# VHH binders against Sulfurtransferase TUM1 (TUM1): the designs that were tried, part 30

Target 1, 304 residues: Sulfurtransferase TUM1 (TUM1), of Saccharomyces cerevisiae (q08686)
Amino acid sequence: MPLFDLISPKAFVKLVASEKVHRIVPVDATWYLPSWKLDNKVDFLTKPRIPNSIFFDIDAISDKKSPYPHMFPTKKVFDDAMSNLGVQKDDILVVYDRVGNFSSPRCAWTLGVMGHPKVYLLNNFNQYREFKYPLDSSKVAAFSPYPKSHYESSESFQDKEIVDYEEMFQLVKSGELAKKFNAFDARSLGRFEGTEPEPRSDIPSGHIPGTQPLPYGSLLDPETKTYPEAGEAIHATLEKALKDFHCTLDPSKPTICSCGTGVSGVIIKTALELAGVPNVRLYDGSWTEWVLKSGPEWIAENRD
Key: E = the ipSAE of ESMFold2; O = the ipSAE of OpenDDE; V2 = 0.75 times the mean of E and O plus 0.25 times the DockQ between their complexes.

## First folded at step 18 (VHH; framework vhh_6fv0_2)

Design i3 (from w1 with F100W; at its last look DockQ between E and O 0.92; V2 from the best seeds 0.84)
Fold by OpenDDE, look of step 18:
Structure i3 (fold): chain B 304 residues (1-304), chain A 120 residues (1-120)
Amino acid sequence: as target 1 above (304 residues)
Amino acid sequence: QVQLQESGGGLVQPGGSLRLSCAASGFTFSTYWMYWVRQAPEKGLEWVSTISSSGSETYYKDSVKGRFTVSRDNAKNTLYLQMNSLKPEDAAQYYCAAGWEDYWQFSEYRGQGTQVTVSS
């Protein structure tokens, strides 16, 4: 059911040591908030990384025809990128980021949606470093140590995994979103309620009518930013979050996750799935697309 | 001209209480997430608590949960940390930091700190 599996740093090290058939390819999918004034590309090239890592740029590997950021890439864009990185279909991809389960879930999800057979999400690189597992501290000039390949995705689960604007809008307009779906927003509670500003000054905060707040930080360990690995633990974490934010989850309903631009929404989507919640999809365009395409009458504040 | 100035540290006995304050200036305080971090002798910098820009979200290190409370007054540009039931292991230099989202390691600003000592 899940498009990728969670893997601990310890398990990952064991996998690297024991796997003899498939090539294990770590995937640095680091993305930084603009406000952090960091460069993920420079960091990949110059800072310690997991050996044999490739760099997956979630900004570059997106639908560039869309005016919205981080939109799901076309098959061509994705296949070209994977080919340029030298990825093979039989590679075991292990995705991580330098922030800690921030953008790596989005990358892992993207790989999974595009049908890559074996994808892991490292839980997580911060812990990996803390445990002093092997790092390559050399400076590199390329985003991959591998020769170019011919990568062709053979399967896409876009219809199953992604909710587009038109579908989302119709659900909201008809009132069916709140009635028939669990709809969660991964953004901060303040942004959801309209009390905190968006990272973009040109759009207001608030939320899509019928959605509930589920800040992504509430589903990760606040210190390590790891997912609880045990099924019971993640379930307890989810239940606590739901209680803390006065939200409800009906397991008989399908679930739609969203956020600002489709990144952190995958964080909570992953948590929900780990907790055993079925039929979880992502509204890819999320709040940015919603606000820019919808009128002010479709912006809710506080708790609607 | 960004400034974060911590105060309220001192010497307390185990089980005692302290209230730390962090006065902020030179930036739009109300738009930043705020963090408390601490550093004990011969130890690395560790995260203690986070509060969102509006104060609607708070997060705590497990070892301080139930004992420490983070709060903020945006009108006064001040961050607070109420520390109750202090333990010897809480002794450290405490710093306030400002940044974006719940990632203190990427904080944009950090103060000079205030010393907390816990001893019988």
Scores: ipSAE 0.900, ipTM 0.947, lowest interface PAE 0.5, mean pLDDT 96
Fold by ESMFold2, look of step 18:
Structure i3 (fold): chain B 304 residues (1-304), chain A 120 residues (1-120)
Amino acid sequence: as target 1 above (304 residues)
Amino acid sequence: QVQLQESGGGLVQPGGSLRLSCAASGFTFSTYWMYWVRQAPEKGLEWVSTISSSGSETYYKDSVKGRFTVSRDNAKNTLYLQMNSLKPEDAAQYYCAAGWEDYWQFSEYRGQGTQVTVSS
């Protein structure tokens, strides 16, 4: 049932050596914070990549009519992008990023929600490089080595995977979010509490009423940025994070994850799903959309 | 203009303690995440610890957990690393660095370092 699976660097190399029927297409889904002053497109073209990689531009492959960043793409935007990258339905897609499980979970999830049959999330490219597995260091001029295809997504799991603003607002207004859901915010604790500023100066810090803080870094190895690969290890990691941030998780309740703009929320959504938490959805618009549409009376601070 | 000045290094015996300081100027210290990284001779940079801009989150390399404590005083624009139970493998040049989120490798500023030597 999972929309994508984790794959270790070692298992990925074995898959490449053994798979004889389907094309294996690594997907560089790198997205950098603007404050890091890096260029993901230049890096794809000029820096080492997994051989035969395509570049999935998370900024570009988004709803073009929305004023909010990274909103889930329309079918047309998605299908056009996959066609231009030369992706075929029977390709095995293996998603990575140059940061370390930062933006690649969002890309793997997007591919799965749009119904691509076989998607892996590489856990992760930094480890792949550390282990000295093969890289293509050539400079290229295109974001795909493949000719254009005709990609048509067939089904979408958006209804099961995404909470939109209207649903989120009604859950908050009615008090049902706090009562009937596990709701987590992947942003840093200081931004959640209102003690640290948001990156955008026009957006106040704080949180959506009824959410609990679960900073995404707490669910990854702090040095390697990997998900725990063993099931027991992810449970221990989740239990520690819940304790450290004074959060509760009721397994009988559905779960909603959010963040700043819908990218890092998928980091914690993925960890929760690895730990066996059912019915986990993403509030795609996240804090940015919430604040700009709802206004200051719908902002909570601290843990009160 | 931007300065990160480390201090507090020195020679210590195994099991000893040192407290490193990093004085910051020329930027808004309280909005930056801060890191401690270290470099042993003929090795690359190695992450040690991260602290969020308010101090609300801290992260440590596994080998230093329970022995090292990172802290900051935003009123004094100063980052600290309390190092207890020092081991020979902790000997290195220690740098403070400033950036955004828990990604030291994308740090915007980095200091000149202070030497920590651990020997009997």
Scores: ipSAE 0.735, ipTM 0.887, lowest interface PAE 1.5, mean pLDDT 92
ESMFold2 (binder alone), look of step 18: mean pLDDT 85; pTM 0.864

Design i4 (from w1 with F100H; at its last look DockQ between E and O 0.88; V2 from the best seeds 0.80)
Fold by ESMFold2, look of step 18:
Structure i4 (fold): chain B 304 residues (1-304), chain A 120 residues (1-120)
Amino acid sequence: as target 1 above (304 residues)
Amino acid sequence: QVQLQESGGGLVQPGGSLRLSCAASGFTFSTYWMYWVRQAPEKGLEWVSTISSSGSETYYKDSVKGRFTVSRDNAKNTLYLQMNSLKPEDAAQYYCAAGHEDYWQFSEYRGQGTQVTVSS
């Protein structure tokens, strides 16, 4: 019962050709790092997209009461956004992004946590384009081709999927994070160790005590940015990453993933779940919330 | 004025070695991820390798893994590519590029390139 499934470009095209009962709605969830100086909304409106796509704005569909970026949306924010995009509960949602398994895992996960019944993560849009599958090259003026709907999420798996700051802090303070959890940080190794700067100059680098580095790029094909789908391939990829970064994964322990602001942490959470790791949660506030709430005495560096 | 200047290309026999250098100026080299990309005649750009800003992470195209080694010297603002066991299919114009994270397609800067030719 995973919250979403992986789908290859070939399988997606086959699904489109064979599905006769439910709408298939591709979801462009592109989010770009600020340092890339790209505009995801302009790209959706003006560049080729999978036909019939809607645009899921990760920046806008977040808890606006929080001072931290990308915090999980409230029910009202989520339901209003889905309604405005014209999404229906029985739609089959197929999530992608223009970077390649960068922000789309966060979107697919958000949809699943809020109980949308059928969600796929496309593995991935770069491969979809490489294989020359159909694109809509028209310029559009709206973020959805569908009329407004009445979307109401009826269930949420937040308690099973999210670790908040209070829980994370108590686990660190008590020493239980290191002892009883597999805790992984998806940020680059240099940011984890404190040897590379954070993108925000007011945020020091380093890591949450008790976490292990598992940079998000290590669990994807470095050229295609695809997840391995075959069982031996995903396990081999995970084993190599754990070895390369000197990390351990005890299958009897629960797992917590984190990153900078709660987006890229879902990249590694997805890979771990594909490998069969159960009970993987995300610390949603991640490094940014941790540093700003906890202060410098709770920053670890190097390999503590 | 940002500048990336590649050097060290040339003609080599199959199985031979070359070491490429990329001298950087006009930007803070140590905060940028660096990439090597290559282009054979009448073909598109092809990613070869990536190195993180501190050098702590390296990634390689499968066909060069084990033969090529990317490195950097942040004190000298220089990126390197050690190319061993060269094959005819490695012949290309090699470019260094600078950007953020392991996404060479979004690089901000690219050099003019250095030619690698492999022949018997």
Scores: ipSAE 0.730, ipTM 0.887, lowest interface PAE 1.5, mean pLDDT 93
Fold by OpenDDE, look of step 18:
Structure i4 (fold): chain B 304 residues (1-304), chain A 120 residues (1-120)
Amino acid sequence: as target 1 above (304 residues)
Amino acid sequence: QVQLQESGGGLVQPGGSLRLSCAASGFTFSTYWMYWVRQAPEKGLEWVSTISSSGSETYYKDSVKGRFTVSRDNAKNTLYLQMNSLKPEDAAQYYCAAGHEDYWQFSEYRGQGTQVTVSS
């Protein structure tokens, strides 16, 4: 059911050593918060990376016609990007980021939604480095070591995986969101409650009426930023988070995840799915689209 | 001129307590996540605790859970770390750091540190 699988650093190294049929392509999907004043492109080109890595730019590979950031890319944008990176359909893609399960889930999810057959999410690059596994420390001038390909996605699971604004708004307006769905927000609790500011100064914090807070940090190891790998462990982590934030999850209801711009929402979506929660979707536009389109009367604060 | 100044370190016996403070200036303290990190002799820098900008979220290293408590006073631009039941392995130079999410390795600012020694 998942569009991608977790892979530990150890398992990844074994995969690279043992796989003889498919090409293993590591995918650096590093993205930084603007406030960090870091450059993910420069880092890819100049800092140690997993050998044979390509760079997947979640800013560039998005719907450019949308005024909102990180919106799911069109087929053309995606296929062109993958072709330019030299990706082939039979490649095994292993996605990571330099932060640790921050933007890599979004990338892996995007690849999966576009129907790439085999996608792994490395769990994670922090541990990979910690274990002193092979790195390429050379400086490169290109985002891929591979010649251009002719990549064409054949399947799209957008309808199954993505909730758009219109659907979300109707659910909220009708009161059905809270009644019929588990709706979780991956942003910080403070942003959710309206006590912390948004990264964008031009929009208020708060939350979509009917949603519950599930900060993504609560579902990752706070030190290593890894997902618990065992099913029971991730389930326990989820249960603890729900308890800590006084939230409820009805397994009989479908689930909708959101965040600020659709990035960290995939972090919690992934955790939920790993924990065995079925029918989890992402409201892609998330808070940024919501607050800019809905108006102040549709902003909730504190707890509903 | 961003400044983070740690204080409150010292020598304690095993089982003792210390309360560290970090005075912040030169930036909007209340908008930053704050972190405690430490470095023991011949060891690398390690994460200890995180607190969100409003204080509504806190995270701890497993080895300090139940013993350490992070808190903050945004009105005073001060970060705190209450350390109880101290162990020899807690001995280190302790630093406060400021960032915008729960990723201390990408913190923008870090202080000079305060020394914590635990010995009988």
Scores: ipSAE 0.827, ipTM 0.913, lowest interface PAE 0.6, mean pLDDT 95
ESMFold2 (binder alone), look of step 18: mean pLDDT 86; pTM 0.873

Design i5 (from w1 with S30K S54T F106Y; at its last look DockQ between E and O 0.95; V2 from the best seeds 0.84)
Fold by OpenDDE, look of step 18:
Structure i5 (fold): chain B 304 residues (1-304), chain A 120 residues (1-120)
Amino acid sequence: as target 1 above (304 residues)
Amino acid sequence: QVQLQESGGGLVQPGGSLRLSCAASGFTFKTYWMYWVRQAPEKGLEWVSTISSTGSETYYKDSVKGRFTVSRDNAKNTLYLQMNSLKPEDAAQYYCAAGFEDYWQYSEYRGQGTQVTVSS
């Protein structure tokens, strides 16, 4: 059901050693919070990376006509980017980030939504390094070692995977969101409750009425930032998180995930899907779009 | 002028307890997530615990779960680590750090540390 599969570092190394038909292309989708004052592009070019990696810039590969960050890219933007990176349709893409399941889920999801046939999410680069698996420490000047290709996405699952603002607003306005959906926010509990500030100072914290807090950190190993790989384990993790944050999940209802800008929402979406939760979508614009487009009467605080 | 000053370290026997404190100044303490990290001799820096800005979220290294408790007093700009049932493997220089969300690796600030020794 997921648009991509989870792959352990060990399994990935084995895949690289055994795959004889398809090209395996690691995808560095590293993105940093602005407050960290790091440069993901420089890091790709100069720091050790998985051999033969390409760089997928989630900022650049987005809808540039949108005033909101990290919005799902148009077909043209996506296809052009993939072509420039030299990606081929029959490539096996293995997505990772240097933070650890931070922005890589978003990238993997984007690839999947655009219909790339085989996508893995590495679980994760932190462990890959810890296990001292092969790295390329050379400095490079390009975001891909491959010649330019002619990549064309053949299908899109946007309607299935994405909730837009209009749909979200109508659900909230009508009261149907809370009644008919599991709606989860991946942001920190403090941001959700309105007690912790947003990363950007020009918008308030709080939450969309009818949503529940499900901080993405609660669904990852706090040390390694890995997903539990066993179905029973991730399910237990999810149940614990729901209990800890006093949330409810009705498996008979469809689920909508959100966050600040559509990045960490995919983290929890992935966890939910791994746990066997069906019909999970992402409100792409998430809190940033919601706050900037909605009036103050549509901002909830604490636990509404 | 950001400062993080750890205190409360010392020598204890196995099974003993210590309470570490971290006094923060020079930044808006209440808006930052706080972390405890430690470094033992000949080992790398390792994460111990995280607490959110309001204290509503806490996370622990598996090896310290049930023994260590992180807390904070935002009114006093102070971070705490209650360490019970200490083990020899807990011996390290302990540091407090401040940052955004639960990513201690990317902390903005870190103190000078306080030494914890566990020996019979």
Scores: ipSAE 0.845, ipTM 0.925, lowest interface PAE 0.6, mean pLDDT 95
Fold by ESMFold2, look of step 18:
Structure i5 (fold): chain B 304 residues (1-304), chain A 120 residues (1-120)
Amino acid sequence: as target 1 above (304 residues)
Amino acid sequence: QVQLQESGGGLVQPGGSLRLSCAASGFTFKTYWMYWVRQAPEKGLEWVSTISSTGSETYYKDSVKGRFTVSRDNAKNTLYLQMNSLKPEDAAQYYCAAGFEDYWQYSEYRGQGTQVTVSS
């Protein structure tokens, strides 16, 4: 059972018009690369948003005990954040971002892992705006229009969804990652190969030994940034990407996705799951945690 | 100072070809993703193509796929767009732009453009 479903802009508008029982809460989960020099909080407050949106701050809603960015939040951090945003368990959450299927998959996945019953990922906000569906253009002073609630997550699927550093390191050290897993890196091919710099100047480029490059852009429409339709379209897209990047996918093996900091890895995880790939987990700490904890001897530039 | 200077535009018949160039200076060209975008009269900017910093990834708008080829020469700090089988709808001011990842909207630098005119 998927943790969230995709919803088209047209289907979303129909849902809003037809839903009579449950509150529909759009969730702006915009996160920008540091190099883009943009402010997602200011954008939420001052730029058009889907009416009744709340803002899910991926930077803030993370494990604060970790020195690494975007690590999966603790139950307390998550529950406090959802409570402060006024979210209720029976809300239908519809997640989007201003970039277009960039950070919103991470947010939708986080909500699902923490057991929120009904989560959609909007496919996507760029198309929603292109089709000129309703927007709230008012400037606001708060990140939620709802009063504080008492949100208590009742289950967590972290054990089934997340690979931590210790597990990842043992898989690499033993050689099992390359032998027994489909391991994909969502970062650009240049960052994977060590020829393009990482966004952070203190982080060298390269890849985790045993991973294969599957840049997230190759699994989305290059202009609209939408996921393909399930069925033949997503399978054709995946087959082309695997061929273009000289990757293999063995359906008998479990799959691990990674990226720079655990955000864009969910983009490819979502595409793989849409294509019917089972047992797909995310290495949450991704390249940043890997290189800072493991050091230079555990950096690959050539494929294994 | 950063400069992106496009050249190679002109007047061409339908079905013809043009090769655009974009000469870059004032920044480390080889670390930037590059884009071609275009603007027809009284229209907004329209994405055409993206090329990664090393040239290892290329992406195209569907309507130009198979007809246009983006390339770069990092030793010469130059971006190219080979445009074949040109159609009247390709007529526009063509701009090169520089940024990070396949998101031309967040580009840091943009040139002044070169005009492509397609007429019978």
Scores: ipSAE 0.767, ipTM 0.897, lowest interface PAE 1.3, mean pLDDT 93
ESMFold2 (binder alone), look of step 18: mean pLDDT 86; pTM 0.869

Design i6 (from w1 with S53Y; at its last look DockQ between E and O 0.90; V2 from the best seeds 0.80)
Fold by OpenDDE, look of step 18:
Structure i6 (fold): chain B 304 residues (1-304), chain A 120 residues (1-120)
Amino acid sequence: as target 1 above (304 residues)
Amino acid sequence: QVQLQESGGGLVQPGGSLRLSCAASGFTFSTYWMYWVRQAPEKGLEWVSTISYSGSETYYKDSVKGRFTVSRDNAKNTLYLQMNSLKPEDAAQYYCAAGFEDYWQFSEYRGQGTQVTVSS
């Protein structure tokens, strides 16, 4: 069962118009690839945004003690960030990004793992703009229009949702990963196979032994980057992807998703869950942590 | 000087075929995802196809699936689009674009385009 729900732009507009009890807070969780040379903070402050949006920085709201990027934040870091943004526990949070289901799933998932009661993932901001729904084009100087709050997360589903390096390594070392789990990598097929370079020049491409490729692009509409919203549609999309990449999914096994740094892994995790796949977790450190902590003997190429 | 130069467009009858080429220069071609996009008169820019760095991944607009094939030759810095069974609705200015990852909307470079006309 997902920690957040998908919401269409149309449904979101209706929600905003009809909700009278809870405050609806759009959450801009835009994150850009470094290669795009864009600034998500500047864009939030200066470009059209959903009215009353706050900015959720997935780089800032992370475990800063970890040498790896985008690691799941500590309770303190998360609570402080949410407090600074003026978020309240009874807020309905609607997460989006300016790319299209790129970093917003990670944000929504993070909010859910930290036990925020009501979280939606907008599917998606590209379509929202296309349909010419309301935007605030004003320039702002702050990442939130709300006064500071006292946000305190009350629940954590980290154990349920996250696989750490030690667990992942033991599964791989013992051979149990491939035997007992569906393990999928959201990175490009070329990176998985070791034929394309990593965004980081200091680490090799390849994949964790026992994992299968499931590029995140295969599970989104290639033009709009939306999830199929109908259960049958997303299931068909998943089945096609599995077939196209010669992968297998055993519904009786738990599933572990990974990627480069833990961002796009949540994209495919979300798709899998929408398709009805149970017991899906994320290896948070993903390939970057794996390759930096593991020896070369633990790097597979092509299809192992 | 980054350049993307499309060629191969022209006038064809419905059911005909064209092969578009995009010659790239001024950047490391093999380190970019490539995209085909098109714009018909009085319509917005629409995505047609995407191909990954090495060609390991390809994606197509539903309306062109089975008819169009994207490919690339990194040694020649060239992107291709084989278009078969062309339909009137395929008529547009076709552009090649270069970017990172599977997000065509964030392409860094785009060519001047080549015109495809489909008419009986």
Scores: ipSAE 0.898, ipTM 0.950, lowest interface PAE 0.5, mean pLDDT 96
Fold by ESMFold2, look of step 18:
Structure i6 (fold): chain B 304 residues (1-304), chain A 120 residues (1-120)
Amino acid sequence: as target 1 above (304 residues)
Amino acid sequence: QVQLQESGGGLVQPGGSLRLSCAASGFTFSTYWMYWVRQAPEKGLEWVSTISYSGSETYYKDSVKGRFTVSRDNAKNTLYLQMNSLKPEDAAQYYCAAGFEDYWQFSEYRGQGTQVTVSS
């Protein structure tokens, strides 16, 4: 059962026109790489947005006790954030970002893991704008147009969705990750191989032993950054990426995705799930946590 | 002072070939993803191709796949675009750009461009 569904811009506009019972709340979950030198909060307040959008701050809605970025939020952090944004449990949430299927998959996934009943991922905001669907161009001073609510998440699917550091380390140490799992790394190939630097200067590049490279850009349309929505297109895209990066995918094995900090790993997790791959989990701490906790003897380079 | 200087444009007949170069200076070329983008008359900027830091990943607009090849030489700080089987719709001002990841629209630097003209 997927935690969220894709929705095309056309289908989203039809949903807005036809839905008469539940509030539809678009969710701007934009997060930018620091190197892009853009400000997601300023952009939400000052640039066109889907009407009635709230802003979901991925940096702020994270586990504050962890020293690692973007770790999955605690129930309290999540519930307080949703309450402050005025979200109600029966809202239909439609998540987007201004980059194009970059950070919005992480947000949609977070909402689903925390049990929000109806979540869509817009595929995608760039296409929504290209098709000239309605936008609200007003400047605003708040990250939500709604009054504060009393949001309480009632269950969590973290056990089914997240691999933590301890489990990941034991799988690597025992050799079971390589033998019994499809393990994919969404980072660029050069970072995976150790031939290109990490954006964060205090950690080396390389990869978790037993993982295979599956750069996130290979699973999206390279121009529009959309997920393939038709059956043959989904499978053709995945087959080409696996071939190009010399990866294997055994459908009888469970799958683990990782990346730099747990954001872009959901991009490939989503694509794999669209292609029908079952039981795909995210190693949330990803490369940053792995390197800093495990040390240099647990860093692999190249392929051999 | 950052500079990206494109060269190699010109007139070519349909079906012909052309090789663009982009010479980079004033920044560490090998730490940037590079892009080719183009602009035809009466149209906006259009993405053509992306290449990662080391050249390990390349991506192409669907209409140029199989005809265009992007490459880079980090020792010479130069980006290339080999264009084969050129069509009238490929006529445009071609720009190289530098940034991070496969998101050309957030590029930090862009060159002055070189003109490609295809006689039909």
Scores: ipSAE 0.635, ipTM 0.854, lowest interface PAE 1.7, mean pLDDT 92
ESMFold2 (binder alone), look of step 18: mean pLDDT 85; pTM 0.869

